# VH-VL binders against UPF0215 protein NEQ431: the designs that were tried, part 8

Target 1, 198 residues: UPF0215 protein NEQ431, of Nanoarchaeum equitans (p61151)
Amino acid sequence: MKKFARFIGIDDGYFVRNVHKKTKLIGAITKHTILDGVLSREITIDGDDVSEKIIDMIKNSNHYYQIRGIILYGITFAGFNIADVELIYKNLGLPIIIVMERPPKDIFYKAIEKYKPNGIELIKKAGPIYKTKTPFGYTYYQVYGIDKDTASNIINNLAIVSKIPEPARVAHMIARGVTKGDSSKPRAGGDSNPGPAG

## First folded at step 22 (VH-VL)

Design v6 (from u1 with heavy chain G107A)
Fold by OpenDDE, fold request of step 23:
Structure v6 (fold): chain C 198 residues (1-198), chain A 127 residues (1-127), chain B 107 residues (1-107)
Amino acid sequence: as target 1 above (198 residues)
Amino acid sequence: QVQLQESGPGLVKPSETLSLTCTVSGGSITDYYVHWVRQAPGKGLEWLGYIYYTGDTEYNTPFTSRLTISVDTSKNQFSLKLSSVTAADTAVYYCARDEETKEYGSAWIFEGYFDYWGQGTLVTVSS
Amino acid sequence: EIVLTQSPDFQSVTPKEKVTITCRASQSIGSYIHWYQQKPDQSPKLLIKYASESFSGIPSRFSGSGSGTDFTLTINSLEAEDAATYYCQQSNSWPFTFGQGTKLEIK
């Protein structure tokens, strides 16, 4: 991929367990530091519709053919709504990079086994977790439809103000801002200083 | 500020059931998990299990056959019952708070640390 | 279960000295280690979360470091009030486990 190719970052909005039934799914299309477009859908808390919504969101966008890859801020959305990276890739033909601030706890997988049928199978599609050192610390990531070294370079190139690549960071900011009213609050979990947009 | 307080009998006879209550105040019990941890006299800390306000529980393996943790949301109370006690169950019992957070995106998960503890209650198993 | 082994078990130190307590995990736990201070007849108090993040209200002389299997709690410029037993705790895997504790006495 080109150094300044357009990517879409995807994250979900604010929601409270056992209170909200749905939350926003935000796609932020960026070219390095430039925000070119914002897409949005709603997804179901602990549902199974995030993949469908991602596909619909991107496929029906005027920016679809400008996008060269998808950066997911995690593989789970709106609780235990797990992205099917294989399905997304087959439908859109865009490589996927999943980014996270830390590898999940082992107990996370136990929770998935307990509460989300077929969840482990979906997660396994994402492959192993790698890490790359950015100026802001290590970014952990998974890949689908792209090699890990190229993905590492993309992450580093797009780690502009935090360890989270800009498309995903911006998506987070937008999602949090429009649902919670304040994008400055960090994501639940993560490190003590996630920087702007958590 | 959230406060936890353990209560129950300080003396239990062997083979009987140890029953404790953790009362939560200063916050909604729906916002976090409650763990039980015990400490034998002069010994270290031992994790027993957790409960969520929905009733979801996990127990440490050695206690799965004897331990029951429950919740009464109407009273903001969590309960621990340990059956068939022996002298080895003599300990200070703590309830502690663990906040829910998100991981690997937005998945429900434990913070995994205990930021607030009860004062603890000593339970002695003796005939 | 994951076994946490602290070192040393006991340490007697002079005020204003630097103290280092180590915690080794039997397997990699990333950064999911936490440190507690427990004074006699008191409940444990959270000091450090996620290996290196200071909990609110904790003096700056307390710090944590490490990742994977080897972790360290450091107390710079030890105060008399720091006499206590310190525990590491992992939250990576069930069951949650604690180190055996490090008793710190102040001369």
Scores: ipSAE 0.839, ipTM 0.916, lowest interface PAE 0.5, mean pLDDT 94
Fold by ESMFold2, fold request of step 23:
Structure v6 (fold): chain C 198 residues (1-198), chain A 127 residues (1-127), chain B 107 residues (1-107)
Amino acid sequence: as target 1 above (198 residues)
Amino acid sequence: QVQLQESGPGLVKPSETLSLTCTVSGGSITDYYVHWVRQAPGKGLEWLGYIYYTGDTEYNTPFTSRLTISVDTSKNQFSLKLSSVTAADTAVYYCARDEETKEYGSAWIFEGYFDYWGQGTLVTVSS
Amino acid sequence: EIVLTQSPDFQSVTPKEKVTITCRASQSIGSYIHWYQQKPDQSPKLLIKYASESFSGIPSRFSGSGSGTDFTLTINSLEAEDAATYYCQQSNSWPFTFGQGTKLEIK
C-alpha cells in the first residue's frame, strides 16, 4: 500500500427506535491514516437505502477518482439496512473490505431470517469471513473485488489505534458525534461504557 | 452506578402465578437488554429469557408456555410472570443487564454477557 | 441447545497455586463464552468476557483462553478470597446456557 493511498470508511450514527426514522451515514476519507474529507447522507432506520446512499455519496464527491477502496464498518447500517456489496462494486468500481471485531453470533443470522429475510442474500454476497492478526488482536473481514491477502495488508497498514482500520474508526466517531453529541469508543482494558449503538 | 433491584412476593402457592419486578437505575433503557436467571437452592444458574425495550423477547424452551416477560418503559421496570408454579420453581430469581452492541455493523443485538446483576430474590413455592 | 460441561466439579486448593477450570461446549461457539464468579450468598460477578477479555476491575490473576469448543479459566496464584463457584456461559445460540459450576475451596 502506497503512503498516500486514499480510503473511505463508512458507518452510521446514533438512533433510537420508535423515535427516529432516519440517521446519518458518514464517509470518512483518509490519506493513509490522516483525515482528508468527510461526506454525509441520511439513511432510513431498518430501511433498504444504504447501498444507493453509499453509491451517491461517493460518486458525487470531489474525491471519487482518488479513492482506492471502501471500508465498511460491518454490513448492517441503521439497524437492518444491509449493504449490497455487489451493487456498490458494480456502480463504483472500488474494492470493498467489510471489517468487524468478531464474527456474528448464530443468533444474528436467525434474526436476519426472521426480521429482514431479503437481507440474507445480501449477506451471502459478501462471502466468507477471514481473520488477520493486528497489534490490537484479530480483525475479522470480508472482501469484494479484492483478494483476501491484499485486504489483510490494507487492514494492517490502517489499524493504528485499534483493530478497526482508521477510516472506519473515524467514520464511527464522526457519526456518533453529529447524532448523539458525543463520541464513544472502547477503552483499552475495559468495556464498561456503551457500545457503538449507544 | 447501574443498579438492578428485584421485588415481589417471596411466597407463592402451587398452581398460582409467580410475579416479580426488576427496576433498573442508571443508563438509558435503549442501551441494554434485561434477562431473568434463576438458581434453585444449592444448584446452578438457569437462564429464563430476556426482553428489550421494544418488547422483543426470547424464552428458554421449558418456559415458553408459562413465562411472560414485559417492560414498562415509563418506569424503567421489567416484569416476570411464571404461571402454574410447582415446588420445582422455588429459586433465587435474578434480573441481569446485557448491554446492546453493534454486531456486524449496526444490527440490534446484545453483547451476551451480564455486567450487572440484581441482588436476587428468593421465591418459595409451598402450600 | 448447547451444553457446557465444566471440569472439575469441585477442587480444594492451597493459596498461591495455579488453578485451571475447563469448559467444553457441545458444538462450536466461537469465542462467545463468558466466566462468572459467585461467592456464597452473592450474585454472580462477571470475570471474563468473550473467552479471554478481562472485565473492568478484575484482578490480573484471572485470565481466559480458548475458542470453538474448549475454553479455560486460569487463576494464577490463588488468593483466599477466590473461594467461590465459577460458571461459564455461552451467548452464541438460544437458549443461553451455563455450565454446571466449579466450586473452589481454599485449603
Scores: ipSAE 0.588, ipTM 0.815, lowest interface PAE 1.6, mean pLDDT 88

Design v7 (from u1 with heavy chain Y113W Y116P)
Fold by OpenDDE, fold request of step 23:
Order: structure tokens, then sequence, then C-alpha cells
Structure v7 (fold): chain C 198 residues (1-198), chain A 127 residues (1-127), chain B 107 residues (1-107)
């Protein structure tokens, strides 16, 4: 992979459980530290449309053929709207790297089993969770359509100011900024929480 | 500032049902998960279960047949019922707050740590 | 269930000393371990979340470390007010479980 290849990071915006019906899906196209484009769609809270929206968002982008990979900030969006990495790959032909700050709790999978009948199947498509050490700590990741070592290199090359690759970090900032009004709130914080616990 | 307070009878007879209430103040009951934890005199902490305001619950396995946790959003209260009590159920019972967060992206989950705790209420099982 | 084993069960220490409390999980729980302090006749108080994150309002002398199965709570420069029982708790798997506790007495 070329050092200055373009990647698209994808994340969702702010939403409150049992309040919002939809939220923004943001794609940030970056070339290293340069933001080349921003894409946006809406996705349904706890819906099943995130994969279709990702495909639509990227296919209709002027930058589609310049993008070399997709970096998803997690596999779940807008609650339990779970990305189908196989479907996305089959449609776009772009390798997918799922990044996260920590592996999910085991109980998270139990929740998926309970509330999303096909959720575990979708998650299994993403394969095992790996980790790579960046200057900012460990980044956990999954891959589809790319080998884990190449993905690790990509993550490390794009971990510019945090352990989250820049495309995904920027997507997160934009998504939170335009929906909540401030991108400074950490992702791990509950959106229904009146303030950070510490 | 969110506060939790346990209340209920301090004495229960064997084979009867222990009933406790956790009252939340300083915030909406819909904002948080609530866990129940008990502590036998001079012993450690034992997790009993949790509930969300929607009624979603999880119980510790030993209590699945005896424990019922419920919620009354109109009263901003959570309730615990433990049936067929014995002396082994004598303990200080706590309710504690857990906050919802996102995981594996934006998936619904809770933090899994407890803050704040109620002051606890002692329940003694005795004939 | 995941069993959390703390070590030691009891420790008596002098003020200003450093103490370490260990919590070992029967299986890997990542970083989903939390530490509580409980003083007599009080409810538990959250000290550390996610193995190493200090909770708001907690003195800097408290710190946590570890991942996977082995975790440590460290108290630097002990103060008399630190006399309490300390518990680790995991939130990775059902059911949530606590360590058996470590009672710390200050001489």
Amino acid sequence: as target 1 above (198 residues)
Amino acid sequence: QVQLQESGPGLVKPSETLSLTCTVSGGSITDYYVHWVRQAPGKGLEWLGYIYYTGDTEYNTPFTSRLTISVDTSKNQFSLKLSSVTAADTAVYYCARDEETKEYGSGWIFEGWFDPWGQGTLVTVSS
Amino acid sequence: EIVLTQSPDFQSVTPKEKVTITCRASQSIGSYIHWYQQKPDQSPKLLIKYASESFSGIPSRFSGSGSGTDFTLTINSLEAEDAATYYCQQSNSWPFTFGQGTKLEIK
C-alpha cells in the first residue's frame, strides 16, 4: 500500500437511545493528514441499513476510485445497526479495517444475540480481533479483504495523533460535531449521560 | 447529583419474600441502569442482578428462580424481590448506578462499574 | 463464572508506605476490571475503572494496572484514611463478580 493512499473513515453521529430515530453516518476521506472529502448519510437507530448506506455513500462519491480501503470505527452503528462487511466488500471491492479502542465485553455479544437475531452472524464475518501497538497505545482491529499484517501497518501509518487511525478519528469528530455541536466528547462516554463520570 | 436510596423491611421471616425499593433522585430513572449487590455481615460483595428502565434484566444464576427486579418509572423506583429467603440471605443490600455507553462502535451497553451506590439497607432473616 | 482472587487477604502497613493489591481472574477479562474501597459502615466507593483509569475525585496515590488476568491496585504513600477493604470487580462476563476483598489496616 502506498504511503499516501486515500482511505475513508466511517463513524456515526450523536444519538440518544429511545429518543432519536436516526443519526448521521459520516465518511471522511483522507490522504495521510489531508482531508479530501466528507460524505454523509442518515442511518436508522437499531436499524439494518448501515451497510446499504455505506455502499451508497462510497459508490456515489467522486473519490470512489481513489479510495484504497475503508476504516470503520467499530462494527455497530446507531446502536445495533451492524455493518455487513462481506456485503460491503462484495459491492465496493475495498478492504475493510474495523478499529476499536478495546475489545468488546463478552456480555456485548450476549446483548447482540438477544436483540439482533442475525447480529452474531454479521459479527462473525469480521473474523478475530487483533491488536497492534501504536505510539498512542494499542489499537484493536478486525479485517476483511486484507491480511492482518498489512492492516496493522496501515493503522500504524495513520495513527497520527491518536491510536485511532486518522480517517476514522476525523469521521468521528465531524459526526459528533455536526450532530451534537461539539466533537470533544469522548466516544466511550454515554450519549445520555449529562456529563463525564471521570 | 444522582442519589440512590434503598428502603424496605429490615426483618424478614424464613420462607417469606424479601422486598426492597431503590429510589433514585437527582436524575431521571431512564438515564441509568441499576444493579443490586448484597453483602453478608463481615463478608464480601455479591452481585445479584441489574435492570434497565425498559425492564431489561439480568440475574445472577443462583437467584434466577427467586429473584425479581422491576422498575416503576412513574415513581422513579426500582424494586427487588427475593422469595423463599433463608438465613443465608441476611445481608446489607445495595442498589448502585451504572451508566449506558457505546461499545464495538455505537452498540448499546453499560459501563459495568458502579457509581454512586446507595447507603445500603440491612435485611435480617430470622424467625 | 469468572473467579477473582485477591492477594493478600489482609495487610497491616505503616503510613507513607507503598502497598500493592493483586487481583487475578480465572480467565481473561481484558481491561474490564474495577476497584472499590469500602470503609466500615459505608458503601463501596469506586477508585479505578477499566484497570487503570482513575475515577473522578480519587487521590493520585491510587493507581491501577494490568490486563488480561492479572491486575494490581497500588497505593503510594499510605494515609491513615486509606484503612479499608478493597475489592476488584469484573464486568466482562455474566455474572458480574467481585474479589473476596483485601483488608488494609494502617498501623
Scores: ipSAE 0.868, ipTM 0.935, lowest interface PAE 0.5, mean pLDDT 94
Fold by ESMFold2, fold request of step 23:
Structure v7 (fold): chain C 198 residues (1-198), chain A 127 residues (1-127), chain B 107 residues (1-107)
Amino acid sequence: as target 1 above (198 residues)
Amino acid sequence: QVQLQESGPGLVKPSETLSLTCTVSGGSITDYYVHWVRQAPGKGLEWLGYIYYTGDTEYNTPFTSRLTISVDTSKNQFSLKLSSVTAADTAVYYCARDEETKEYGSGWIFEGWFDPWGQGTLVTVSS
Amino acid sequence: EIVLTQSPDFQSVTPKEKVTITCRASQSIGSYIHWYQQKPDQSPKLLIKYASESFSGIPSRFSGSGSGTDFTLTINSLEAEDAATYYCQQSNSWPFTFGQGTKLEIK
């Protein structure tokens, strides 16, 4: 009988600019696809502290030595708070997979250039964007400390209800649930939390 | 369910300021990425700019000196002002909603497609 | 600025025929193209988002394809109610731009 590795998925919660100063950062630890633990910290909206909070959250957890990899839901958190994958890898020794639904628009990069000093340099550390076919469509991803083919296999093993791997999907649900009170988005034409274009 | 309605004067004299309001109903103001799009009679669609509920804007290049888009969060209203108008500014003016998306992270990204649109309002510029 | 060039500008079509409309971007925009239908005296109606994703409630006869610079809207069995002007719109770069439109009329 084979044992499945643990992964931690990371996402941030709901916030409203000019109202909130911080939001939640959630780590969802799965054994394969089964939720096995939840970690939380607070991060600063448009701040610089997400990398430190990820490191602290994982390093001080009961699961640290069992976690085989980190799955980030995007590279930005709470707006302009950008993960430094190099720093995270140096401090934790864990491979990092960044997952996304689509490659970013040019508008995203323009916003980073305009509003976040050295933000493009942080994003470039994560390397090129690859894609992999899942039963739910293409998942786009970047890697740090792991080769792209191994990451593709991990994504496919963990994407069981959507093209976003279960650790990241659950982290998203928990983060939104605890900050907005409901993990679901409204139906089309209903209330939703818009992000700024830049 | 979000609905948008444009309102304002249908006739504006040359060199004056065109002023329109987009009233939004069916949700909190934080769901409102609003774009303004116009269509001259018999012509195609032209994007003018957008506004976020925080007041952040981007304007199409030809309009940067004449266009002001603003928001009044207490009234769930977005406004467009276009100064120094000429006959070339005669058009149907639309406001349209753009939803949030999780694309490469939280807090910067909108979908980029428009639904719903307002019904549109014709503004004629003539003496 | 990204220029979107649609083809054809105008087409008179017979019901039940297959119709294709193309949209070419002046530079790569990934899949960030969206298609709208506009009938006379009405607001535009979203048909296809992200090049190929059908919007909710849109008849299956409408489909989209393409990536990069070349995109196609297809109506696989035209109905009389499909007489309208069709626009592509890109959301990859500021400013957002629309194609010049393609007008379909029923023969």
Scores: ipSAE 0.567, ipTM 0.812, lowest interface PAE 1.8, mean pLDDT 87
Fold by OpenDDE, look of step 22:
Order: structure tokens, then sequence, then C-alpha cells
Structure v7 (fold): chain C 198 residues (1-198), chain A 127 residues (1-127), chain B 107 residues (1-107)
């Protein structure tokens, strides 16, 4: 894979659980520091449509054939809407890297078991969680359709201003900006590790 | 800047219900979890439970039959009710904020650390 | 529940000394450990998030390390105002739990 290949980062927007039925799904297509395109769909809060929306979003994009991989900011979107990495891969043929700031809490899995009957099965498709050291700290990740070492290199190459790869970081910023109104609101206590807000 | 303040009666009789209110000021209660933690005199900290502004709650197991946490978004207030109190429930009661975060996506969105804390309110159970 | 055991329970130290407080979890909690400082008649104050992340406004002499089951809070050079009780807290599993606390006194 080329050093400056295009990747699409995907994240979801802000929502109020008891108010909103849907939120934005944002795809940010980047080449290193360059933002080449932005894709958007709507996904259902706690729904089951994030996978099909990702597929639709990318497949119908003018950038589809320029994209070399998908970077998901987590595996859950819009609450408990869980991405099916196998389904996405089978449809798009693009390797998937799931990035996260830390492994999920055990209570997260408990919540999935409680509220999403098939959720654990979907999560298991993502495989084990690995970690790679970036200049901004450890980035935790899962892979589908790509080996972990190659994925580690991709993460490190794209960890430009934070431990979250730029495509996913940008997707997060856009998603939060257009749904909440401000992507740059600092946390009350701040973080020693610069990362995406929210 | 968000601040939390606990309020309620400082004295409760055994077998009665302890009722406390946590008032949030300086910001909205949306996008935050609020936890209740108590500390018996001269003892450590004990987590009681949490609530989200949507009403989602989780209680510590020993209190599931006696504890009720609720929220009034119109007043920016959280409430704690602990029924059938005994001397063992004598403690300083704190409410504390838990910030929104992104863990493994958007399915679980609180940090799990507490800041800020209220000043705490002492509740003494005595006849 | 996950039991957090701190060590020591009490320590009397001289200013400018290095202080180390340990917290051991009964099972692995990754990095979901947080440290608080509580002074007499005050509420707890957050010091360290997620084992090693410094909270904003906290002096640089405070640091945290560890993962899995063994965690450490370090005060590199103790100051008089650091006299307090320190607690670790885990947020990995329900219920959230605290260590029993470590009381630091200044000589």
Amino acid sequence: as target 1 above (198 residues)
Amino acid sequence: QVQLQESGPGLVKPSETLSLTCTVSGGSITDYYVHWVRQAPGKGLEWLGYIYYTGDTEYNTPFTSRLTISVDTSKNQFSLKLSSVTAADTAVYYCARDEETKEYGSGWIFEGWFDPWGQGTLVTVSS
Amino acid sequence: EIVLTQSPDFQSVTPKEKVTITCRASQSIGSYIHWYQQKPDQSPKLLIKYASESFSGIPSRFSGSGSGTDFTLTINSLEAEDAATYYCQQSNSWPFTFGQGTKLEIK
C-alpha cells in the first residue's frame, strides 16, 4: 500500500437519545493531511442500518475506486448500531481498521449483551484488539481484511496530530460540528493526550 | 463552569427514607452522567449508582432494593432516595459528574472518572 | 466486584521526597483506573485519568503508571499541600469501586 493512499474515516454525529431518532454518519476521505471528500448518510439510533449505510455511502461515491481502506472510529455508531465488518468487506472489498483510544470497558460488553441480542457476535467478527505506539500514545485497533502489522503502519502514518488516524479524526470533527454545532469544545478537565473531542 | 451541590436533610430517623437533591449549575445536565458516592465518617468511598439525563440508571447491587435515582431535566436536578435507612447509612453523600466520551463507538459514552464533585452533604441516621 | 487494594494504608513523609502509592486490582481492568486526592473536609479531586493521563490543572509532580492489575501513583517531590488521602477507582466493571485509601502525612 502506498504511503499516501486515500483512506476514508467514518464516525457518527451527536444525538440526544430520547429526542433524536437518527444522526449523521460521516465519511471523510483523506490523503495524508488533505481532505479530498466528505460523504454523509443518516443512521438510526440504536438501529441496525449502519453497515448498509456505510456500503451505500462508499459504493456510490465518486471516490470509491480511489479509497484503499476504511478506518472506523469504533465499531458502534449512533448508540448500539453495530457495524458488520464482514458484510462491509464482502461488499466493498476494502480493508477495515477499527481504531479506538482504549479497549472498551467490560461494562460496555455487558451493555451490548443486554440491549443488542446479536451485538456480541458482530463485535467478535472484528477479531482481537491490538495496540500500536504512536507519538501521541497507544492506539488500539482491530482489523478485517488486512494484517495487523500493515494496519499498524497505516495508523502510525496517519496519526498526524493525535493518536487517532487523521481520516477518523476528521470524520469525527465534521460529524460533531454539523450535528452539535461545535467540534472543538474542550472537556472540562482537559486531556494530556491531544485527541478528538467527544 | 459546571458545579454540583447536594442538598437535603442532615438528619433522618431509622427506617425512614433518605432524600437528597443534586443541583447542577453553570451548565446543562445533558451529555453527562451523574454518579452518587458516599463516605461514612472516617471511611473510604462507596459508589452507589449513576443516572443519565435520559433516565438510564445503574445501581450498586447492595442498594438495588432501596435506592432510587431520578432526574428532573427541567430543574437541572438529580435526586437520590434511599429507603429503610439504618445507622450504617450515615455518611457524606456526594454527587459527581461523569463526562461524555467515545469508547468503542457511540454505544457507551461516559468517561468513568468523576469531575467535578459536589461539596457533599452529611446525612446522619439517628433516632 | 473488583477489589482495589492500595499500599500503603498510611505514610509519613518529608517534603521533597518521592512518594509512591500502589493500587492492585483483583482482576484485570486495563487502564480504567483513576486517582483522586481528598483533603480533610473536602470532596475528592481528580488527579490522574486512565492510569497515566494527567488531569488539567494538576501539578506535574503527580504521575500515574500501570496497566492490567498493578497501578502506581507517584509524587515526584512531595509538597506540604499534598497531605491528603489518595484513592484509586476503577471504571471497567460494575460496580465501580474504590481502593481503601492511602493517607499521606507530612513530617
Scores: ipSAE 0.786, ipTM 0.894, lowest interface PAE 0.6, mean pLDDT 92
Fold by ESMFold2, last read:
Structure v7 (fold): chain C 198 residues (1-198), chain A 127 residues (1-127), chain B 107 residues (1-107)
Amino acid sequence: as target 1 above (198 residues)
Amino acid sequence: QVQLQESGPGLVKPSETLSLTCTVSGGSITDYYVHWVRQAPGKGLEWLGYIYYTGDTEYNTPFTSRLTISVDTSKNQFSLKLSSVTAADTAVYYCARDEETKEYGSGWIFEGWFDPWGQGTLVTVSS
Amino acid sequence: EIVLTQSPDFQSVTPKEKVTITCRASQSIGSYIHWYQQKPDQSPKLLIKYASESFSGIPSRFSGSGSGTDFTLTINSLEAEDAATYYCQQSNSWPFTFGQGTKLEIK
């Protein structure tokens, strides 16, 4: 992979069901690992519009002809809004890499069957899940329009602070930051020390 | 920091309904699930079921006919009702938090590990 | 239902020894197993998540390993305070299940 290649990482923001109807979709464009641009759209919680929003966001940007690939942080967005990698590839001509931190649990597939059964075929289009070793552990991924070994190389070149490639990691941080006001999850507990009482 | 506290009667007569409340303080209830787990005296841990803030539940199979788990989002409270109890239902009952995670995309999926747990409440079923 | 079988059920252990507790799943569960410590009359305490990730604030002597069906919890140099019952728990499939427990006592 070229050191100066641009990739767009895509993730959605925070939402609460039965309160919000839409949330943000963020595209983070990097030149190698350096943030070079940010794109945004809104998508429908549990809707069917993420693929069209990804296409629109990229195709109507100044970056379209410079982007060499799309890195999706998972295949589901805003709950059960599921990306159609075939449609995205046909419209943009860009290879797609779907990244995830762990292989999906059996419970995930049962949730799709229960809550979004028409999404099962979209998940099947993304093909088998591969894994690649990074300095941060194993990253799991699927590919569309690119072979698994080339995708593995891209993941390893872009995973500099976590096993999630920088474009997707930054997209996640921006999406959480603008929708929840903080890009990190609250600490669950454990070793935290409260400060002195005021 | 998120804290969970179980409350309810410690003694229940056979054939009656065991009723417990889990009160949650701190944190956002939209970011996690509440599970109920029990432990008979001297025995291991037994998962009963979970509830999400939207009302979605799953129950362990032996309990599907007797167990109801519910949520009152206005009070940050989760409730457990177990009907037609017998001595076999004598146990310490825990509620526990399981965080929503980004797995294969956006939320709706559990982390799957429990932290924090409530302190537990012993419910004895006897005359 | 995924059955988790722990070994041993009970172990009497000398301080400073290395202790290994195993958990075997009846089907592959990837890395979706978690380890808890429970002292008498206390709530369980999370030690290890996702087979090998130490939870925040857990002493470094605790570690976990494994994938698929075979998992281990290791206590590298046992301390007196580690006397407890240890449970593995899977989160891959409904219903969530626990192992039967491994009780460690100090000699």
Scores: ipSAE 0.601, ipTM 0.828, lowest interface PAE 1.7, mean pLDDT 88

